# VH-VL binders against C2 domain-containing protein 3 (C2CD3), part 30

Target 1, 169 residues: C2 domain-containing protein 3 (C2CD3), of Homo sapiens (Human) (q4ac94r1171to1339)
Amino acid sequence: SSGLLDVGLRYRRSPRTAEGVLAARTVSISVQIIRACGLQAAAKALAEREPALQFSATVGVNASVTTHLSFLPQGEQRRTHPVACSFCPEFSHHVEFTCNLVTQHCSGEACFLAELLEFAEVIFAVYHENTKSASDIISIESCKEYLLGVVKVPTKELLIKRSGITGWY
Short names: E, the ipSAE of ESMFold2; O, the ipSAE of ESMFold2 at other seeds; V2, 0.75 times the mean of E and O plus 0.25 times the DockQ between their complexes.

## First folded at step 12 (VH-VL)

Design r2 (from n3 with heavy chain S105P; framework fv_levilimab; at its last look DockQ between E and O 0.48; V2 from the best seeds 0.58)
Fold by ESMFold2, look of step 12:
Structure r2 (fold): chain C 169 residues (1-169), chain A 121 residues (1-121), chain B 111 residues (1-111)
Amino acid sequence: as target 1 above (169 residues)
Amino acid sequence: QVQLVQSGGGLVQPGGSLRLSCAASGFTFSNYAMHWVRQAPGKGLEWVSGIYRGGYTHYGDSVKGRFTISRDNAKNTVYLQLNSLRAEDTAMYYCARGGSYSGSPDAFDIWGQGTLVTVSS
Amino acid sequence: DIQLTQSPSSVSVSVGERVTIDCKSSQSVLDSSGNYLNWYQQKPGQAPQLLIYAASTRESGVPDRFSGSGSGTDFTLTISSLQAEDAAVYYCQQYYDSPWTFGQGTKLEIK
């Protein structure tokens, strides 16, 4: 990608509150989506093919980020709220990905998560979202989103770092 | 009877290479992380390297780039390839079993007998 | 890297007495799952043996005179009634962040 994302990942196994056996089999990956930078180059490239983006490529994009864990269904993806008019947005956003690992009875959930983490990735997609307003009747096309870039972060280092993984990608 | 049996030590010149072996028995080898820990004569313990069941590896700073850990799950054996050896690599090398997905402690609970590596001219 | 500092470096104690060994970590080894600290015993001429894991959980087969305590950065191994066979070097070890590191060791002698 043309820009960079500052993200953090941590393994989280603490039960939060549990009713029944479902919570006993829950493991979590904590994801921090901190900020991005360098989005102007991506916005300018898109504006060459999409004239409606020329203003945003000059003054700033309305960035949002989706995040998804590779071994979970795509329906589990999460999204930040957009940060208006910036090429270096600050998201300061935290999500938790949880899954039910009941089918791993013979090995325990901690060992199962370790197997998944060895090969898994957290996938981030950065979008520009045009201005949205209930009273903005002249910008109906501006309700569309445009993909600025995709970042994939391997999770295998969580096997050896309980402090987590942080950095720019 | 759970055990780790080591082999492959000896005397090597500086800049030389050596491969250590550690054969496991009495447990499902492929379900465990495996490690090497060394101890220079008269000194304390130093973790050297670890390998997970799927082949993910990590190394101590003093050996990164020179040593390579590997495993053969069909032979229940973990290896440590020692390259570009230096005098400070002289130590007793232990293999150790780490944690597993079967609920074993996240610690080095089974150790081999140790294999001496001496690097001298 | 997480550095572990043990105190004392050595101690000489009579059979039946209580011994404490401290381990201080340069940064916390605690998260929501607990403390990532182990204790090992190494008798002369032998490989190390696991005594305590998760700061306070005794490994199977370890006598109950051995106990671990502490949290975060400060940990203690206690031998409540020393036996002659306890003469050894004791190491703490963290498994919070790689590289895994050991304390420098505490030599326990019977006087």
Scores: ipSAE 0.555, ipTM 0.796, lowest interface PAE 1.5, mean pLDDT 84
Fold by ESMFold2 at other seeds, look of step 12:
Structure r2 (fold): chain C 169 residues (1-169), chain A 121 residues (1-121), chain B 111 residues (1-111)
Amino acid sequence: as target 1 above (169 residues)
Amino acid sequence: QVQLVQSGGGLVQPGGSLRLSCAASGFTFSNYAMHWVRQAPGKGLEWVSGIYRGGYTHYGDSVKGRFTISRDNAKNTVYLQLNSLRAEDTAMYYCARGGSYSGSPDAFDIWGQGTLVTVSS
Amino acid sequence: DIQLTQSPSSVSVSVGERVTIDCKSSQSVLDSSGNYLNWYQQKPGQAPQLLIYAASTRESGVPDRFSGSGSGTDFTLTISSLQAEDAAVYYCQQYYDSPWTFGQGTKLEIK
């Protein structure tokens, strides 16, 4: 099947000094959320269980994407602004996660970001957002966001590709 | 002080197998990616394979599916298992130290002495 | 894959002269931390030895007569005041995207 989410990831280090040493101990994991496709099928499937989705499943969803690194606290997640009424939204959204190059375990042993990246994932969750406030007639559940899908992208290739990881997932 | 000492080369028939070894000393082996680079007689250098601390591996197209890189951090040793050998695999094989995870040079800064692999019938 | 092309393929020069070797990359090897372009020297019968990394940084113990320059796709190794022991093959190499690739080499002979 075709991919649902077009994303890019990069592992960005600080500039090197004249001596060839990295200027900073921190690293940025740069994530681009470019666009999505195939959202109508997901919306229709959910509309069978969520009547509030019936209209959006036929005309277009108000899609947004959350982004989370598997080794960072959940409070570090990021979210795009919603793109209104589309099954193939263009987000063109960029987010950066600041990470330490080296940390210490409680035992005193070094933990390298590269070691974490060998096993980590970037987790994307695609939602439909209901932008209307609840009315007296409609429950607050009809005002909530609806999960359309989850995409997980392994980060290990960042270790061998300075150009980054791009593609549909 | 810092060195890579190789072993395991030799003469083998096409379709045969060999295992190359590279023993490290004088540095914290587990903090470095390790690589193999080969050089056919009279030719230039060709990167063969690399391995990261946690066991993530990558290979050149010419050896994918036939060669396997591995490491034993407790023994400070990296290995290259060469299977289904062909005449074109005849080369001097070098192990090399890659960049450190703490921000050392992004280069092959320490090389082993090389070991010759000859594949002929 | 990133292809590296060196020029010239060989050169013969006298002791004390200046030599330049060019390396052109099919794609940029520059990011936020600099250029991922390295130079190696391989003397006859020996393993390669790192000379220059990050385009212009000399490895420890490498004489000052070796210098590197360039950025992005175009790089140069310069050997000033050539010595007899500098007879070798010189390779550029990128560490930007796997597979890690080398230039085809430049043979430097002393006449």
Scores: ipSAE 0.672, ipTM 0.840, lowest interface PAE 1.0, mean pLDDT 86
ESMFold2 (binder alone), look of step 12: mean pLDDT 93; pTM 0.950

Design r3 (from n3 with light chain S98E; framework fv_levilimab; at its last look DockQ between E and O 0.50; V2 from the best seeds 0.00; counts 0 for: pae O 8.0 > 2)
Fold by ESMFold2, look of step 12:
Structure r3 (fold): chain C 169 residues (1-169), chain A 121 residues (1-121), chain B 111 residues (1-111)
Amino acid sequence: as target 1 above (169 residues)
Amino acid sequence: QVQLVQSGGGLVQPGGSLRLSCAASGFTFSNYAMHWVRQAPGKGLEWVSGIYRGGYTHYGDSVKGRFTISRDNAKNTVYLQLNSLRAEDTAMYYCARGGSYSGSSDAFDIWGQGTLVTVSS
Amino acid sequence: DIQLTQSPSSVSVSVGERVTIDCKSSQSVLDSSGNYLNWYQQKPGQAPQLLIYAASTRESGVPDRFSGSGSGTDFTLTISSLQAEDAAVYYCQQYYDEPWTFGQGTKLEIK
């Protein structure tokens, strides 16, 4: 509906060692968060419900992006540093998620990473982060962040494209 | 013993449809990706389509939108539905077993005997 | 698409001699897990058979006179002491990116 992210995903296998395939049991999923655009519409819509955002919706947001793989625990999510005062921020951020090639169900059944990838998503959440003013030092309120949007990118194409997938979402 | 036994095929007019079948035995079918590879008369091999354990499918450019791969794990069978057939689709069609994901390369290590499809007016 | 070009297109050699077949990829098929390149043998009237996978690993039951080498974009299949039953067409194949592609084939004949 509003805003776009330019991202890249790659399926990366661990390097082999001199002893052969010691790292064959783990795989890295590489995520690039390149840039966003069109954030003003999202910021304006949010500012209708949040008056504190009216200035930022006019001049630019302090955007940051969290990244989470749907089959990993929420604690494995990663976040970019914010890019100040922009509706088209350039993040140029890279993160790798280490995944087991095979996992075990609680019943003892094996679950392969490829089975997870067929149905999984990479979930990107774009936030505006208010910077504290000098007057906020007096208040006990913590810095607030506001969700601008969520983008979900299916991982299934990683099964067939070793070079990865990239594009705007 | 591991084998793939193919059926279907034959002579079809341009624009027609046909369904190829490939029955697996001697291995745990549901653990493997399955593929179709074709070979036009006197020509080399062309990968046509693949299907993964969970049902994700992918296709070669020449057949996208016309062919559909599917699998029935209960029957240990992979299918290729050929629609909107053209003279250029005339080939021997092979089914092949792909990788199991568990550290094996995605190589075609077991092949069916081949099924001839002829598209001619 | 990744194109694979084999050379020579055909070769005729005597039993007991060494044969090499080259496969050149238009793009690298190497990542941190290795090379995504296979070799197949197809005898007349038969389905292809896997010979070498991951560029250099022989499939079970393949005679040790067959070997694969190379990395990235340049790959070689070597038959170190040719036997009469080795007369076939040989194909390289990449599975790095869709669509999977094959080389055009190399026909090996016995003089």
Scores: ipSAE 0.049, ipTM 0.645, lowest interface PAE 6.7, mean pLDDT 82
Fold by ESMFold2 at other seeds, look of step 12:
Structure r3 (fold): chain C 169 residues (1-169), chain A 121 residues (1-121), chain B 111 residues (1-111)
Amino acid sequence: as target 1 above (169 residues)
Amino acid sequence: QVQLVQSGGGLVQPGGSLRLSCAASGFTFSNYAMHWVRQAPGKGLEWVSGIYRGGYTHYGDSVKGRFTISRDNAKNTVYLQLNSLRAEDTAMYYCARGGSYSGSSDAFDIWGQGTLVTVSS
Amino acid sequence: DIQLTQSPSSVSVSVGERVTIDCKSSQSVLDSSGNYLNWYQQKPGQAPQLLIYAASTRESGVPDRFSGSGSGTDFTLTISSLQAEDAAVYYCQQYYDEPWTFGQGTKLEIK
């Protein structure tokens, strides 16, 4: 599929508090899902093989985006609310993933999260969700969602850019 | 003893190439990011390149596309391949140990002795 | 790129005097974990040595006459009672964002 997704990533370590090590083991990875474009091309390509998409490929898709970190369980996946009838939806969605940092008392041991970030990805999946209408009462296709595209953004640059990463992917 | 020992410098004509080596001992090399920093005669310090423990590489703008950093964890050695050398690449080249936690340096706490590279006709 | 500007470029002082060296960053190097600013000392004919990291934390073995201070964009290295062996060039360095950059250096001479 063909589409551009405007996202932002930020690796923010939780400040250590006077209360000590309890809070110091938490790191936040901030994911922003700002907007998408180019979804008409993706919808048209799929409509060639899936007749239920032909109307949406002409008029607009009901887009939503899932996001997850490659090293977290799939159950940690988050999803935007759908934006109806658009090929360039604005999501303005923010997700915080709270991750553990293993703290060791012996110096020289590698940090758990930093090692994962070198090889990990944030994965975004863009879907079209059919809505039920009077014309779709009889068909179970009104409950079906269609994958329009997948975007993977490596997290390794977060180790170098404390200010974060933003842009189109 | 924690140590970085460098080799591979010398005199080269413009457009030529060299390979610098930096051998580590006294610490678990595979856990650390490694970097190259250079200093032209009578000038300040310039970060050149880094390689993270997982093999991700990055470069300063002045050397991008011409220099290649690599590592061999079995030999505890980091390398810098210098290609398409120019007169402005003349410098003392230092290898330096970076961070072990973030895949990037918190600070350059161990430095090699330096290797001189001279690019001239 | 984050540019670091040091001042003065050179200073000549007597043993026992106090010296300050400033480093100004073109962008903030502060986040919730602290300041990403290091200081290095380079004596003639030697490799640089780490002196201060995280703006104010002394590296192991560094005498307590060296101190770092400042936050965000403005940083200072202070040598409170200068010794003859402190003659060197001093560099600040940011490790906040790629590419990592150094200040131009401050040469400290003993009168």
Scores: ipSAE 0.019, ipTM 0.599, lowest interface PAE 8.0, mean pLDDT 81
ESMFold2 (binder alone), look of step 12: mean pLDDT 92; pTM 0.943

## First folded at step 13 (VH-VL; framework fv_ficlatuzumab)

Design s1 (from q6 with heavy chain G50R; at its last look DockQ between E and O 0.02; V2 from the best seeds 0.00; counts 0 for: pae E 14.2 > 2, placed apart)
Fold by ESMFold2 at other seeds, look of step 13:
Structure s1 (fold): chain C 169 residues (1-169), chain A 122 residues (1-122), chain B 107 residues (1-107)
Amino acid sequence: as target 1 above (169 residues)
Amino acid sequence: QVQLVQPGAEVKKPGTSVKLSCKASGYTFTNYAMHWVRQAPGQGLEWIGRIYPSGGYTHYNQKFQGRATLTVDKSTSTAYMELSSLRSEDTAVYYCARGGSYRGESRAFDIWGQGTLLTVSS
Amino acid sequence: DIVMTQSPDSLAMSLGERVTLNCKASQSISSYVSWYQQKPGQSPKLLIYDASSLQSGVPDRFSGSGSATDFTLTISSVQAEDVADYHCQQYYSYPWTFGQGTKLEIK
């Protein structure tokens, strides 16, 4: 609802053949997490329910972003380092998800990657990582993170656009 | 006490298969990826593949695709790697390693088994 | 496949000297690099992850730096117990790959 995330998604086929085997078995989906902006509004809204965020909502958040491809196991998610004290952080982070061309659907049925991309999403979650003095952290919560927002980008356009998907979301 | 326990040695003839085990303890087995890495005598480390015990999802180094099979038994917290059509160049120490993941990411190997020495000879 | 190239292949250092080990990736891999120490007859031990983060229980004389393609493991004051092989590893893209290793000796 609040804030924007500047990202890029690109499809790269990893063409390689084993002797006597069909064409390349894997592809890569490259994800670029460039920057975010407008995070103060999200931080202020969250601070209404989380008093520990009142200072950060005024001065700046320690933002980090996770990215996950919806049909891969959640352990494949990747995360940026936090950018300290900013409402407009620059991440300039690059990630690749390596996918099999033929893979298992959640129902257990085999399917082609193109079928998965038709309905899949890249999910970005933006967090504030709240770190305070050791004295205060001992009494409350150590190294707690707070979800500022979620961005979901459909992957279906990767089937059509050769240069990928880029922009603000 | 987090640990991965492997048998010390296996001896096999070429053309046969082997199923190596890795018993995990001291942590929630299904929360971490399990990786397999080998090291031939005097050589570097080579990644074979990984499995997520939850769901059984695998990914293999293409070099081993079709020969290596990764499985788990969640009830015993044990990971297995089966390698078929053994050759003498498969002689190596085979390690299981936990993919250490803060916040659910699969990444660097923070816990290693002691390794199983597989010898493939006539 | 991403090739990880370590340099030097081996080195011998005096106690207390600063050691720098290098690892170069064949393409940009962000900061998805780990470093392992392996003593003879033993399993690898994680030292550094995410290029620069020190693993719990590792002495702070070890540090890592670098991004994109060029990565460095530094030992600020080498001790006798640091005699080992050192491996870098990328986990940016499958298959995950290791460098060939650097052997560190003390003399």
Scores: ipSAE 0.541, ipTM 0.825, lowest interface PAE 2.3, mean pLDDT 85
Fold by ESMFold2, look of step 13:
Structure s1 (fold): chain C 169 residues (1-169), chain A 122 residues (1-122), chain B 107 residues (1-107)
Amino acid sequence: as target 1 above (169 residues)
Amino acid sequence: QVQLVQPGAEVKKPGTSVKLSCKASGYTFTNYAMHWVRQAPGQGLEWIGRIYPSGGYTHYNQKFQGRATLTVDKSTSTAYMELSSLRSEDTAVYYCARGGSYRGESRAFDIWGQGTLLTVSS
Amino acid sequence: DIVMTQSPDSLAMSLGERVTLNCKASQSISSYVSWYQQKPGQSPKLLIYDASSLQSGVPDRFSGSGSATDFTLTISSVQAEDVADYHCQQYYSYPWTFGQGTKLEIK
């Protein structure tokens, strides 16, 4: 709703066979975090309840984005470097999530992936990081992260679109 | 009611290619994997590969990698298998078979086409 | 590749006899085994999946058992219409593989 994130999603397979044991295969889901816009509106809305954001809501936020797949452990999330003082940051980040689909059970990569992708999401969280500044004891500033917004992109269209999914969300 | 319909026979010369068809009806084509299996005369069954019609994702038996190409036409509910650089040893009956659904039903082949006899000879 | 080995290669039985067909995997495959019946001149038909689950429309005289590496298809009272080749197949890991088949005949 407030602000937009320009992303791209693709998946591809990298076949790998284990000789003499179970077949091993890897699947990569590539995530591009290209840029954002409209972050001033998000920052201003948050600044109504967070006075520490009032200056940043006027001049620009220090944005970074985390991303993770709903079916992977939370520890697999990835994060962009922050882009300082902007309401339309350019991230130009490329992240790959790689899974090894080798099990003792017959979880066949294609069937398992189809079931996962039908209901899964790629989750993006956009943060502002307050920069540290020199201050005395009386006016100590906290280094905090502030959540500006969350974007969720369903993965089910990857079952249909071989070129992937791209656009503003 | 649920059917996979294949042409009865094809005759080809060595070194050429063939594209075999499999027309599905009576079920939602994009909800199930489509597999290809062949059987040389007097021999056992050999799995070639499979395709998920949604997304077009394929997986091939390494024996056929580089020679077999699986495709679908979702608008006609038809699966295709193209086999290139044909040899006399490719003479066999080629079956299409429906595999597991996205709902996690069995992955066994519960519906088979009647097969296409491919003969490769000069 | 997982090798599926069937035994016997062929057998001939009298009507009404109990038939036992065996299938052995070259490694543990849990219960991911199916059995197919293939009558002369016809495509295979699914009988048993997941080692022991009977496919809809298959007569109750067919049953499957086994796990890990050793699997069995049993016909409790063989009938004339059961003359066919029988194949086991694993779907534990790619490539999916079939046994060489067992030919069942009636004396």
Scores: ipSAE 0.000, ipTM 0.477, lowest interface PAE 14.2, mean pLDDT 80
ESMFold2 (binder alone), look of step 13: mean pLDDT 92; pTM 0.950

Design s2 (from q6 with light chain S31D; at its last look DockQ between E and O 0.10; V2 from the best seeds 0.00; counts 0 for: pae E 7.4 > 2, placed apart)
Fold by ESMFold2, look of step 13:
Structure s2 (fold): chain C 169 residues (1-169), chain A 122 residues (1-122), chain B 107 residues (1-107)
Amino acid sequence: as target 1 above (169 residues)
Amino acid sequence: QVQLVQPGAEVKKPGTSVKLSCKASGYTFTNYAMHWVRQAPGQGLEWIGGIYPSGGYTHYNQKFQGRATLTVDKSTSTAYMELSSLRSEDTAVYYCARGGSYRGESRAFDIWGQGTLLTVSS
Amino acid sequence: DIVMTQSPDSLAMSLGERVTLNCKASQSISDYVSWYQQKPGQSPKLLIYDASSLQSGVPDRFSGSGSATDFTLTISSVQAEDVADYHCQQYYSYPWTFGQGTKLEIK
């Protein structure tokens, strides 16, 4: 009934570069936003209260996805390009978030970041970007963005699965 | 119920350091970021930095990088801000404020402490 | 750093009048703006977050609007208890920054 989002997550450390050079004090979390499906149900539910969505709920939405890490600033969020007129868009979008090392006690970058990842989440928000209508009055309202759904993926699974996490949520 | 409790005042000499405390109660301390904001007499608000208690992830306003140190004691649900090399311009009220959760909810400062007046003189 | 510029610096209004306070960001920050009320001798209190969302427990006479660079706080009918300094703040990117404040007086 509800839509799904196909994503992948990877945890990476900065590589050692030259001989005798230690790993950088930065780690990366790569996020792949592959595709979504089942968005028609979400669009129809919104259209019950929002007449501007009735056409899009029938023919397809102009979907885009934002993503961010719960412990980084909102300005670090990333967004896919919109995929027009589909209930099963393919985004094939890749984002890499860098995480600076932060210590309180005892130096050990992997250990302290692991504590953060135990409780953190990657948040995805799926939007419909409505298109303008023929009239100025209608087009003003059709320039709005509508939230179709939110997906939260805990990052603690990255501590266990070395190849990362993939799947539908 | 939810509250942040700070001491009322501190007096220090220039060139010394201070460690200010902020005791949280009424919520899960490790689920929310803690931020520090100061307000000099008759001036606006200035963000110093923030800390996520789980894992100790911090970020600082570059104006305070190297002088400010944010820490937490999870066992007492207490956040600390240490400011070194004090100058008279550091005379201000220092607030702690609860910010965003690890779950990515709003980052606005929805709970504030009463503030500690730090006076740097002599 | 993102500079938040508030206007006016101060403003005196009669009870029941409509008040509009402005806040301008030096770059686009979407809707990641909050507004705080600070009464004399007190800590700031959150009024509005995400530019237009009303914090729980805040009277309906307060509202926020704006996006990108220009934001407003509106008080539809000013009351005596609204005497305070009002601050806007961005939380789009570090460092978090506040406007210089607007002082609202009655009479």
Scores: ipSAE 0.037, ipTM 0.652, lowest interface PAE 7.4, mean pLDDT 81
Fold by ESMFold2 at other seeds, look of step 13:
Structure s2 (fold): chain C 169 residues (1-169), chain A 122 residues (1-122), chain B 107 residues (1-107)
Amino acid sequence: as target 1 above (169 residues)
Amino acid sequence: QVQLVQPGAEVKKPGTSVKLSCKASGYTFTNYAMHWVRQAPGQGLEWIGGIYPSGGYTHYNQKFQGRATLTVDKSTSTAYMELSSLRSEDTAVYYCARGGSYRGESRAFDIWGQGTLLTVSS
Amino acid sequence: DIVMTQSPDSLAMSLGERVTLNCKASQSISDYVSWYQQKPGQSPKLLIYDASSLQSGVPDRFSGSGSATDFTLTISSVQAEDVADYHCQQYYSYPWTFGQGTKLEIK
């Protein structure tokens, strides 16, 4: 019931300007979503509760990945395109999160980014997406998606070393 | 009927402030980010900033940092943009636009207000 | 800031012709590009998001393509109602930025 997600995380500051030394007011956290594997176990587990998934659990899932930085609103998350019919999809997708060095907490208090990164995480959610059909368009229904797993990578390693990740939840 | 309603025009003197409104209807206000974009006469579009109504989280274009303030009133589903220290170059149409769903739907600006024409002149 | 450069600045086409508008980013932005149509005196209208996805209610003569730095908007058969300015926009990283626009006219 556990898969792997191959990702890369990088920390970058905004470049200095030619108008003298100016400390960057923002930082970029770059995320690569490279590939996944081992998705069949997760799909089989879901198929026990969702009979419509039995075919996909034997042939391959249409996987997509969302990426969310825990202290940013969910609206800042990004999603890959689905990769059709595979248990080991290759995404080769890149996202960048631009973060203020000083941010306002939900309660209104100010925080330095380094303090946020000490306890924050990048959250990856892997979904299976059913193919849209003429019936779905006519019925005006939302596409059905199924959560295959969640991977959380602590951001504190971004200050020292690039992180690797393993596992599906 | 998803709509963003803005007042048609505002006239202000240089050095003053203005607070522009954008009333949302037909959708759950707290589920989407609200952005502000301006367009000077005969010119292109310029992003000012965005706000997430649920938590009040904001991002600003650095050109407007310190002059623009984005707020929301969740009880009336209304977004506001205050622009201070006005100058004649701030004369433009100011749009509000919906984008950035909290559920990870499209981040593009799929609904726009009609715009408010701000004129700054002596 | 990521600069979005559109080409051409303007063009005039005959009805029924195929139109291709270009947008180039100053750095790789994956597929985080949207295209807007702005008719004279009106607010922008979303046509394409995520580089190639067609917005609901937009005619299928509009299509988008591209990735990384080079993006195109294509109108397969131009109609009189397509007279407008067209803008591309990136939402890869803040600040969000727009191209300068392309004006489409019918001869």
Scores: ipSAE 0.237, ipTM 0.736, lowest interface PAE 5.2, mean pLDDT 82
ESMFold2 (binder alone), look of step 13: mean pLDDT 93; pTM 0.951

